VH-VL binders against q9h9l3. Designs and how they scored, part 54

Target 1, 176 residues: q9h9l3
Amino acid sequence: PRKMVAIDCEMVGTGPKGHVSSLARCSIVNYNGDVLYDEYILPPCHIVDYRTRWSGIRKQHMVNATPFKIARGQILKILTGKIVVGHAIHNDFKALQYFHPKSLTRDTSHIPPLNRKADCPENATMSLKHLTKKLLNRDIQVGKSGHSSVEDAQATMELYKLVEVEWEEHLARNPP
Short names: E, the ipSAE of ESMFold2; O, the ipSAE of OpenDDE; V2, 0.75 times the mean of E and O plus 0.25 times the DockQ between their complexes.

## First folded at step 3 (VH-VL)

Design b49 (framework fv_nivolumab; at its last look DockQ between E and O 0.61; V2 from the best seeds 0.00; counts 0 for: pae E 4.5 > 2)
Fold by ESMFold2-Fast, scan of step 3:
Structure b49 (fold): chain C 176 residues (1-176), chain A 124 residues (1-124), chain B 107 residues (1-107)
Amino acid sequence: as target 1 above (176 residues)
Amino acid sequence: QVQLVESGGGVVQPGRSLRLDCKASGFTFSDYGMHWVRQAPGKGLEWVAVISYDGSNKYYADSVKGRFTISRDNSKNTLFLQMNSLRAEDTAVYYCAKEGYYQSSGYLRYFDYWGQGTLVTVSS
Amino acid sequence: EIVLTQSPATLSLSPGERATLSCRASQSVDSYLAWYQQKPGQAPRLLIYDASNRATGIPARFSGSGSGTDFTLTISSLEPEDFAVYYCQQYDNWPLTFGQGTKVEIK
């Protein structure tokens, strides 16, 4: 089996009316939940909307943040060739301007057995917070400071581990 | 300038079919989940259906399950609602609605933009 | 299904007065609650999301508060254009549900 990591990114709004999502923080954890990467990232465009309620990003975090191009290189070195777990992970890859092979991607928002275990409709996408509460009996994304991408990446890895055996068997029989 | 424009509404007899289209512009359509919400004349809002950003996941209100099918064509920035076996109770203005901004760990299913709506009248 | 109950059904007020609208959920929706304004013949317009965050372009007189099961929309000083129907919506769980609406009408 390949090495496995979990990722969670935070985005801020750039472009007209802040409608473009630009990478502003990225956290990556290993299989055991240890932090491999966690940096604030400076977008190349002017930030119009910090989206602080869920991003947790404020002006102070941007002052010494790692420029996007440099951060992207560091992150891609960690992700390349590994199984990458995330929740609604297409948003993270888009913010990174990165294509990760589908065969090595695991999206906990689109794993029917995981929803089934949570007593949720198999074909409806559920939030990470909801799945974590139902399956791990843990509250995440609590408080007024926005979300912790480290906490989210750790929870995502733990959720995947609940269905890892059956889902990897499914993928081996039905390769993407 | 985000814009959603519905079309396809009209008067139809019970038991017949109708397809609604919603053309999106001003945002990256393929990044967002899309919804249909309806409102019967003089009544409140009722959520109808959702489709994920890539079209892989779909979910429906119990009142329309088995009769309505939501779909999308990301190459054309268009959302669809195929309505089969229409009933008088389906008479409503149908709005397409865009999900809010989202972070990878959370789904924000409030509707930051709505279309103008298209009226469907099922007349018996 | 999470039921949202709005109260009162109708508020009759004059311009310049404060409006306070309530939305109660049958079970906790945490902070996953939005408020919309709808005028006759128009689509709904987002006012507040995540219980207390004002949407872009919404005047400062609109504010939201609450968490769990009890939520409030406040309009600090009514302007003529604020007389409309207001809906709350939860997005904590499926299916997504709306309250029945509160009509704010001119006295």
Scores: ipSAE 0.546, ipTM 0.857, lowest interface PAE 2.8, mean pLDDT 91
Fold by OpenDDE, second read of step 4:
Structure b49 (fold): chain C 176 residues (1-176), chain A 124 residues (1-124), chain B 107 residues (1-107)
Amino acid sequence: as target 1 above (176 residues)
Amino acid sequence: QVQLVESGGGVVQPGRSLRLDCKASGFTFSDYGMHWVRQAPGKGLEWVAVISYDGSNKYYADSVKGRFTISRDNSKNTLFLQMNSLRAEDTAVYYCAKEGYYQSSGYLRYFDYWGQGTLVTVSS
Amino acid sequence: EIVLTQSPATLSLSPGERATLSCRASQSVDSYLAWYQQKPGQAPRLLIYDASNRATGIPARFSGSGSGTDFTLTISSLEPEDFAVYYCQQYDNWPLTFGQGTKVEIK
């Protein structure tokens, strides 16, 4: 079987109104939760909104941040050939301007058995925070300092592991 | 400029069906979840239904579950609400609403843009 | 479901006065709280998201504060165009819910 990694990205606002979500941090962990990658990333355009309350990104983090093109290359090298786990992961890929093969992607926001296990509606998109609390009895994304992409990536991986066997069997019978 | 335009409202008898359309423009429609929110005359706002960006997930308020169906055609930038078994209490202005921007690992399900609304009147 | 209770039901003020609107949640919604303005015959308009972030194009006189269960929308100095109904909305959990609204009217 292929190796699994979990990814979580933080974005800042760029563009005239700061509505463009640009990658500013990316964290990748392996199946055991070990950090493989965790870097602040400098967007190619001027940052208009750091979105600090959610992103945890501050101006000082951008001083020595890795330029986007370089970071993207580093990240893609890690993801290539892996099963990539994430929560609402299409947004992470969008920020990376990269899309991983669907057959090798696992989105914990679109796994009905996971929601069922958490006593949530199967067809509703639940937050990572909510699922983590329900299934792992863990509080993430607390406080006003913003999210920790490492913590979120780790939580995502742990959530997936709860339904891995069942979901992988499902996917084998119903390939994307 | 973001624009949402609802259509399909009208007067219908109880038990009948009606379909609402919402035409979107000015943004990448397929990147965002879309919602229906309704407002009875002289009353407050009530969330009705949501459909994910790719249409794979749908969720409904208990008041409409089993009767309403939300769907979308991303190729046409259009959101739909099929309303069956309509009741008098379904009488309302129906708004289509766009989700706000996404921040890591969580959808921000506030509504940054709304349509003008379309009135549905269920009356015998 | 999470119940949002707004107060007061009606707020009668004059132009230039400060308006303070409250929204209380039956349980914590963290900062997943938005405020909307609605004028007669119009669709709601987003004012504040994430409890304290002003939406694009919204005047500086509008501000939001709070977290958890208690939230406040403040209009520092009312303009004639600010007399309307204001709704809070939580997006922390399903189903999404709105407050019952506060009407800001001219005294």
Scores: ipSAE 0.439, ipTM 0.835, lowest interface PAE 1.5, mean pLDDT 93
Fold by ESMFold2, look of step 5:
Structure b49 (fold): chain C 176 residues (1-176), chain A 124 residues (1-124), chain B 107 residues (1-107)
Amino acid sequence: as target 1 above (176 residues)
Amino acid sequence: QVQLVESGGGVVQPGRSLRLDCKASGFTFSDYGMHWVRQAPGKGLEWVAVISYDGSNKYYADSVKGRFTISRDNSKNTLFLQMNSLRAEDTAVYYCAKEGYYQSSGYLRYFDYWGQGTLVTVSS
Amino acid sequence: EIVLTQSPATLSLSPGERATLSCRASQSVDSYLAWYQQKPGQAPRLLIYDASNRATGIPARFSGSGSGTDFTLTISSLEPEDFAVYYCQQYDNWPLTFGQGTKVEIK
């Protein structure tokens, strides 16, 4: 049986006027929610906007952060060959400068049965916070100090488990 | 400077079609979801449609579902709204709107930049 | 859909006075509320997002507060350029919705 992990990343603003999203934290959990990886990551370019309100990243976190190239290698070693679950996961892969096979990718922001369980429109992209509140009766991303990528990865895995049987069967019948 | 410039508005009769364009500059267009918002003369604001950053996901207000199609061409930094089977109640200024900052675990769906709008008048 | 009700419909004040605008949601929108200013013939301009955070370039006289269902926009001392229509917008759930507007006018 193929192993499954969940990933969540936090990004800071780089590039012109800080509009490019660059990886500054990554957390990976296993099927049971145990943390496999959680590191602050130093982007290879100048940070223009820490985006702390959402990212939780502050200048002090960057002092001892793992350089991007090293962190990317560590992260990809964990992801390779596994089913990877995320929420709006294309942003995480873009920040990692990485392509994961679509057949091994699960995006909780685009699973119609999951939206249906939440009494939400099937084709709308719902936030992780909203789905987690509706389906797990938990408040995540509380306050304005920024998100926790560990908390978010754990919530994402729990959400996927709610539809795992149905969705894996769907994908088997409809290979991407 | 972020700029959004709408075009394609005009006067049309009910039942006809019109296409609106929104040309974007000053930001990485392909990183953001884009919206159309309209405002009938003398009235408030009404959200119309959204398209995801890569065009793969679209959602519409009930008032326009089945008649309007949102699309984008990221190579041209252009957002489109195809409006079919137009009705008098579709008369409005149509604004192109950019989503605010995004983060991988969530979307922030307030509008930090707006175009100046293009007027669509549907009259018989 | 989530209905936003703004009050008052019209607020007649003089420059230098304090303006207090209310937005009430038909159900909780947590902190996912924005405020916009719109002058005649212009597009809306973002003032406040996430209930209380000023957008880039917005003067300190604008402040937002509230959570859940009850939100307030305050303009501490009105300037001549502040006479406009103000809209609240929720982004907690689809469809995205706006309040009907509060017009802040001189005198």
Scores: ipSAE 0.305, ipTM 0.759, lowest interface PAE 4.5, mean pLDDT 90
ESMFold2 (binder alone), look of step 5: mean pLDDT 93; pTM 0.943
OpenDDE, look of step 5: ipSAE 0.340; ipTM 0.797

Design b5 (framework fv_nivolumab)
Fold by ESMFold2-Fast, scan of step 3:
Structure b5 (fold): chain C 176 residues (1-176), chain A 124 residues (1-124), chain B 107 residues (1-107)
Amino acid sequence: as target 1 above (176 residues)
Amino acid sequence: QVQLVESGGGVVQPGRSLRLDCKASGFTFSDYGMHWVRQAPGKGLEWVAVISYDGSNKYYADSVKGRFTISRDNSKNTLFLQMNSLRAEDTAVYYCAKEGYYRSSGYLRYFDYWGQGTLVTVSS
Amino acid sequence: EIVLTQSPATLSLSPGERATLSCRASQSVDSYLAWYQQKPGQAPRLLIYDASNRATGIPARFSGSGSGTDFTLTISSLEPEDFAVYYCQQYDNWPLTFGQGTKVEIK
């Protein structure tokens, strides 16, 4: 049993027409939901689109944000060697420019037993908000000011705990 | 610039098979879920199928379950739709469509980019 | 399946007039609703996502509002290029569904 953390990142749009997703906030929580890391992060490229409706990022958050290279070092120190839980976690790893081993990665958007418990099609990907409402009877990502990556990371860990024993046994028998 | 280009449409008899391809460029194809949406002549839009960013999850409209198979090749930036046991009711323009911008904890299943469409006509 | 009902089916207006298009869902879709414009022989074009966010490059005359089951697309002053069919789409639950469309045509 390795230590387990959950991660959620927020991205802003950089590059042509804001089509590149660049890291602008990262939250990491431990197994019990305690915050291990939560920082605004300054992308190395010009921000074209803050995507505020989803990210919650505004220009003022960038003033004292941690530069990307420094933040990346801090984050990777926390993630390395641990089981990392996320929802659509591939996007978080891309924003971090980091390749985490598949054997230590748990993506709650791709766990058939979790969808089954939510009365959702096993092979359809469901949003974090939908799974959290169905399985935890809790509303996350409420309001118009963007989402909390801390709240999302905490919900993601709680969702994984619902299927942890079953899914770890499945992965042991069917390695990625 | 983001582009999606469909190919493979044509005229085919009922009961036969056809494969549609959709070539993507201008974005990181392997980061996004991809969909097929169709439109019968003079009618509205109907969602057909979805495939996750890595190809591991697929879901279909009830009207095509068991007959159509969606797949992708991320190394070639290409989306596929294998259509078997075609019926006259499958006659439509088929669009490939890209999911919206991701945030880390969710999927945005509106379609920010569409291909030009490819016409499939099933007739005897 | 969530059914989306658009009204009116057709809207006959002149350039410069305001267009108001409705989309009603059979159950709540929160804010997970998009609007598309489609011209004859063309693919649909995204106008609005998350009920009220304009897509990149969409003119300010297009606006979306609403939440839950009742949604509206407004075009404040119609331009000649705005005469088209408009579709709403929900992405709150599977299967993804579209409204039947509203045709905005020249009077």
Scores: ipSAE 0.428, ipTM 0.815, lowest interface PAE 3.6, mean pLDDT 90
Fold by OpenDDE, second read of step 4:
Structure b5 (fold): chain C 176 residues (1-176), chain A 124 residues (1-124), chain B 107 residues (1-107)
Amino acid sequence: as target 1 above (176 residues)
Amino acid sequence: QVQLVESGGGVVQPGRSLRLDCKASGFTFSDYGMHWVRQAPGKGLEWVAVISYDGSNKYYADSVKGRFTISRDNSKNTLFLQMNSLRAEDTAVYYCAKEGYYRSSGYLRYFDYWGQGTLVTVSS
Amino acid sequence: EIVLTQSPATLSLSPGERATLSCRASQSVDSYLAWYQQKPGQAPRLLIYDASNRATGIPARFSGSGSGTDFTLTISSLEPEDFAVYYCQQYDNWPLTFGQGTKVEIK
């Protein structure tokens, strides 16, 4: 069995109208929820929209933030060879300009048994916040300060652990 | 040119408290996580605690959890270790150690620079 | 926790000889493994990081290899100043842990 980590990233808006999602924070936790990585990241392009309400990112966080290229290297070293758990994780990988092998990826937004456990439609895409509340009886992403990527990564890992055995067996029988 | 200088060690009785300081120079202190590592006399190295570059994250070894507190003052380039409820088994040379080459709160938790250490002796 | 086991406990060699030190992890630490040298009365000194990267200022005679659970520190030709205790350390997961050390002593 491979080691598992959970990842969550926060993005800011770059480009002419701020529509490009650029990595501005990345958090990685281990199976136990311990923080392995948590850095503010400086995009290569000028930030037009901090998206603070959602991202929690503010201008002061970009002071002395880790340059994207450096951060990307650090993050990839952590992820390489591991099962990576995330929620709607394709967005995180896109922001990282990196794609983890599908066989080693677990997206908690696309795990039918997880939705079933939460009394949600199996094929629906549920929010991390909703699943966390239903299954862990915990509130995340509260307040106006934006998301905590560490909190979100931890919640994601805990959710996956609820269905890990069943889902891993399913994947073993149905490899991607 | 990187220098780490520990201070505050001494002899204390069990149950007492002691605070260690580590003064850093020769690098941008606020860019790096800092660690405490201890070594009992004639024994190996034991990781004690870490604090992230901005002090937002702290982790402890189980052996000191609830008794020790790591902190830092970036304006003074100083790392601290508050040790409470000291035990005989806490007797050791305590080193402050600088984390990694790059600014990181992640995997680069090797120690590229160490202080000279300060001896803490807990005895009745 | 991840347990690192170093072998041998003591290595007795003469100057000029090749030293091979082993560090084995109880579970994979990928390449997140460092080696340190410690001389009596001194603080540890970083030799190798990320399993095989030589730290700044470290002589070329020191090399590290391995990945996953098995790691090796090699000193191609021992110098008099190389007789010391060597520790491996993993930084793959919490808590950070060290091996118990290998003493390289003069024969």
Scores: ipSAE 0.010, ipTM 0.573, lowest interface PAE 10.1, mean pLDDT 91

Design b50 (framework fv_nivolumab)
Fold by ESMFold2-Fast, scan of step 3:
Structure b50 (fold): chain C 176 residues (1-176), chain A 124 residues (1-124), chain B 107 residues (1-107)
Amino acid sequence: as target 1 above (176 residues)
Amino acid sequence: QVQLVESGGGVVQPGRSLRLDCKASGFTFSDYGMHWVRQAPGKGLEWVAVISYDGSNKYYADSVKGRFTISRDNSKNTLFLQMNSLRAEDTAVYYCAKEGYYDNSGYLRYFDYWGQGTLVTVSS
Amino acid sequence: EIVLTQSPATLSLSPGERATLSCRASQSVDSYLAWYQQKPGQAPRLLIYDASNRATGIPARFSGSGSGTDFTLTISSLEPEDFAVYYCQQYDNWPLTFGQGTKVEIK
């Protein structure tokens, strides 16, 4: 079996009116939820909008943050060749400017049986917060001070484990 | 149950001002960016303006920059559009629209809910 | 500004037929594209977001596909209530832009 990790990134707004999402934190956990990587990351462009209510990122976190190019290299070394689990993970990969093979990618926002277990329409994209509350009876992303990407990555891995056997079998019979 | 209700539309002469209000209910208003989108009679949709969840960031279509001001009052769940120096080409139904699903730290700016619209007619 | 071009401008079909609507972007919008349905006198209604995700309550006959610059909305078997105007919208870059619309009308 191939090794599996879960990732969650926090993005800040750069570019005109903060429209561009730039990587500002990344957390990666292993199958058991142990932290493999967790760093604040300095975008190469001026931060217009910290998006603190969701990202948890403040100006103080940028002072000693790892420059994007260095952080990207470290992160890609961890992800390469592994099954990577995330929630709406295409946003994380876009922020990393990285292509991960679809055959090794697991997106908990696009797994029909997971939504079914949560009594949600199989084709709807549900938030990580909603799925975690419904299926794990746990509140994440609480309050207005921002999310913990470690907490989100851990929750994402636990959600995937609920459907892992069923979904891996589905993928084996229906390769992407 | 999400509801967006616009008000304030009417008939005004060129050069005058008008304010539109949009009352929100059924969701945590302060968690979402809000937009105004307009549609001239018999024509397509045109994006007008956006305001971030906390009101700190605002952006406008070039056609309305310097004339329109978007604002919000999170304590009253209300979105506003102040329209100054109105022109005939501003005649349209104005919709307030809610940003869609948030993905952790990202913002997805598709519109999952729309108000019923309010008609603004700029005519002599 | 990213320009979205929808084709055809008008699609004349009968109930039960398959409708295929195209939206082409002047530059890549990745998967940040939504589709809306609008009936006369009504506000637009979200059908599809992130190119292929069906919005809550939208019937299974509606599906979206594509990425980058070429996108398609498919209605597998038209129902009477599906005759409406359809708009695509990109949200990859500012300003947010809509296509000019495709009218699906009864033949």
Scores: ipSAE 0.020, ipTM 0.602, lowest interface PAE 4.6, mean pLDDT 89

Design b51 (framework fv_nivolumab)
Fold by ESMFold2-Fast, scan of step 3:
Structure b51 (fold): chain C 176 residues (1-176), chain A 124 residues (1-124), chain B 107 residues (1-107)
Amino acid sequence: as target 1 above (176 residues)
Amino acid sequence: QVQLVESGGGVVQPGRSLRLDCKASGFTFSDYGMHWVRQAPGKGLEWVAVISYDGSNKYYADSVKGRFTISRDNSKNTLFLQMNSLRAEDTAVYYCAKDSYYESSGYYRYFDYWGQGTLVTVSS
Amino acid sequence: EIVLTQSPATLSLSPGERATLSCRASQSVDSYLAWYQQKPGQAPRLLIYDASNRATGIPARFSGSGSGTDFTLTISSLEPEDFAVYYCQQYDNWPLTFGQGTKVEIK
């Protein structure tokens, strides 16, 4: 069977007025939720806005962070050839400046059976926090010091596992 | 269940100001970026502005830069567009649209929900 | 800015026929392209995102394909309710831009 991982990235603001999202942390977990990768990443551009309330990233985390080019190489080696699960994963791939084959991509923010199980509109993009609370009875992203990308990646994998059989069958009938 | 309701449209003279409101319900408003998209009578769609989920990040189309200001009040689930120095070419139906990306801040995607639109006519 | 060019401008077909609509980008947008349907007097409705993913509730007769600069929306067998204007939209680069639209009308 093809191997599966889940990813979650944290971004900081760079560029004019902090309008550009640049990768500053990436976490990858395997099917069982074990951490395969978790590093702070130094953007090549000056950080204008740490977005700390959401990203959990502070200046101290950047001191020994892995430079973007090196981190990107490491991450892509893990993702290549695998089914990659994420929540609103387009943002993560854009921050990585990476194209992952659509046939191997699973976005838990746009899986109709998952929203249906949560009593949410099937065509809505629901937050990871909401889906996790509703379907797994677990609170994530708690507090005011920012999100944990490890926690988010783990929750994302667990959410996908709830609909994996149904969704893989759907994709086999309706290839991306 | 998700609903976006625009208001504030009407007829205004060139050079005047107008404010549009968009009331959101059925989703966690504070988790998503919000857009304004307009459509002139008989024409196609034109993206106007976006605001990040937390209100800290804003982008504008060149045609409205310096004249329009997008803002939001997450406590009231309301999106705003303040339109100053209105021109005849600003005449359009203005749609409130929800970004598909959770915590839209630096990257924005496509529009999964749209309001019904409100007509703004700039005429003397 | 990235310019999206849709063709044909108007497509006149009968119910049951296949419709093929094109969207070409002035530079690569990777797979960051969506398709919308708009009926007279109504707001646009999301059909396809990330070039080929059907939005929830969209019938199987709608499909999207392509990457880079050349994209296609296909309606395998037209139904009467498919009479509408269709727009493509890119989200690879600022500003967000739409194509000018293709009108699908019943012959």
Scores: ipSAE 0.000, ipTM 0.484, lowest interface PAE 15.0, mean pLDDT 87

Design b52 (framework fv_nivolumab)
Fold by ESMFold2-Fast, scan of step 3:
Structure b52 (fold): chain C 176 residues (1-176), chain A 124 residues (1-124), chain B 107 residues (1-107)
Amino acid sequence: as target 1 above (176 residues)
Amino acid sequence: QVQLVESGGGVVQPGRSLRLDCKASGFTFSDYGMHWVRQAPGKGLEWVAVISYDGSNKYYADSVKGRFTISRDNSKNTLFLQMNSLRAEDTAVYYCARESYYDSTGYLPYFDYWGQGTLVTVSS
Amino acid sequence: EIVLTQSPATLSLSPGERATLSCRASQSVDSYLAWYQQKPGQAPRLLIYDASNRATGIPARFSGSGSGTDFTLTISSLEPEDFAVYYCQQYDNWPLTFGQGTKVEIK
């Protein structure tokens, strides 16, 4: 009976040679896929690499973006106390500088039954795009103009729902 | 400056074991999946194994599955390859390699940084 | 597994000439293909990723093209340091696979 949301963040490269991933967009959807949050976010550090092919972030998106500190507060208010679903979600939490309880975290890149349904090796990391195509027959992240974090968050929630009953039972028996 | 330094290579007889280490520096090791890639003398590159950023997911080439074990210690910035039941055809230079980009929007296991390699020779 | 076939096996050219290297996949890899350069006694060096994007520090004379099953690496005008072995790699599906290599050698 806990509320569940899915999150997807877009990161840009900051720091030396753009090697640091800094939050530049965040989308959060509820269990039914309705958008609860979707904002461009201005990193506090100089952007070295927009990573546009993947992030979809361009310089124009930063002009009216929400400052990191403010966006972080808004996002954490939504996530706190909820089951949070994401794909490779540790990167999102790192970009948010946030430690969400493992007992309330669901990472669709690390759910063996989900890989099994997709006819993929259970212990291999699969991309969100691959799992969505295999299991939902839907193409996401199409083209070279970058990804939609709303689309990715919605797909992530739908993927989790395919294994929700089985995986929640597993976690009840094997608490993280 | 990103650096990957392999060690542990040497000459070993068939059927024995060897462990390779790869020490990483210059980046947040715990954020990246890591791979082992090998190259037999005078031959091309062959992917061997991968381990996820947190060590929870591992996958192996069929040629080494059941004999090799990949592991990592994020507190020590070190990647390992435990090689058991070694065969003559395992003779190769073994490279550790960092996968390029991994986040919620993508998983791109091409290799932006490689170690210099360590030679493993399996001979009688 | 996806098999990558590189051609030609050996390309003998002189400095200043254009080199065109082919990589053909046994099934579609979309644009998830990288190219590496390897010199004797050295580790491979990333040249191109996502079929056409040059890695940081790679000279403009290197370019990649293609999608699906047919990919090309082009060196517009060979420099002495470009004589090396070149490998393509796909990362669309597991296991990750490499081509067998194309050796670019001095004529």
Scores: ipSAE 0.059, ipTM 0.693, lowest interface PAE 6.2, mean pLDDT 89

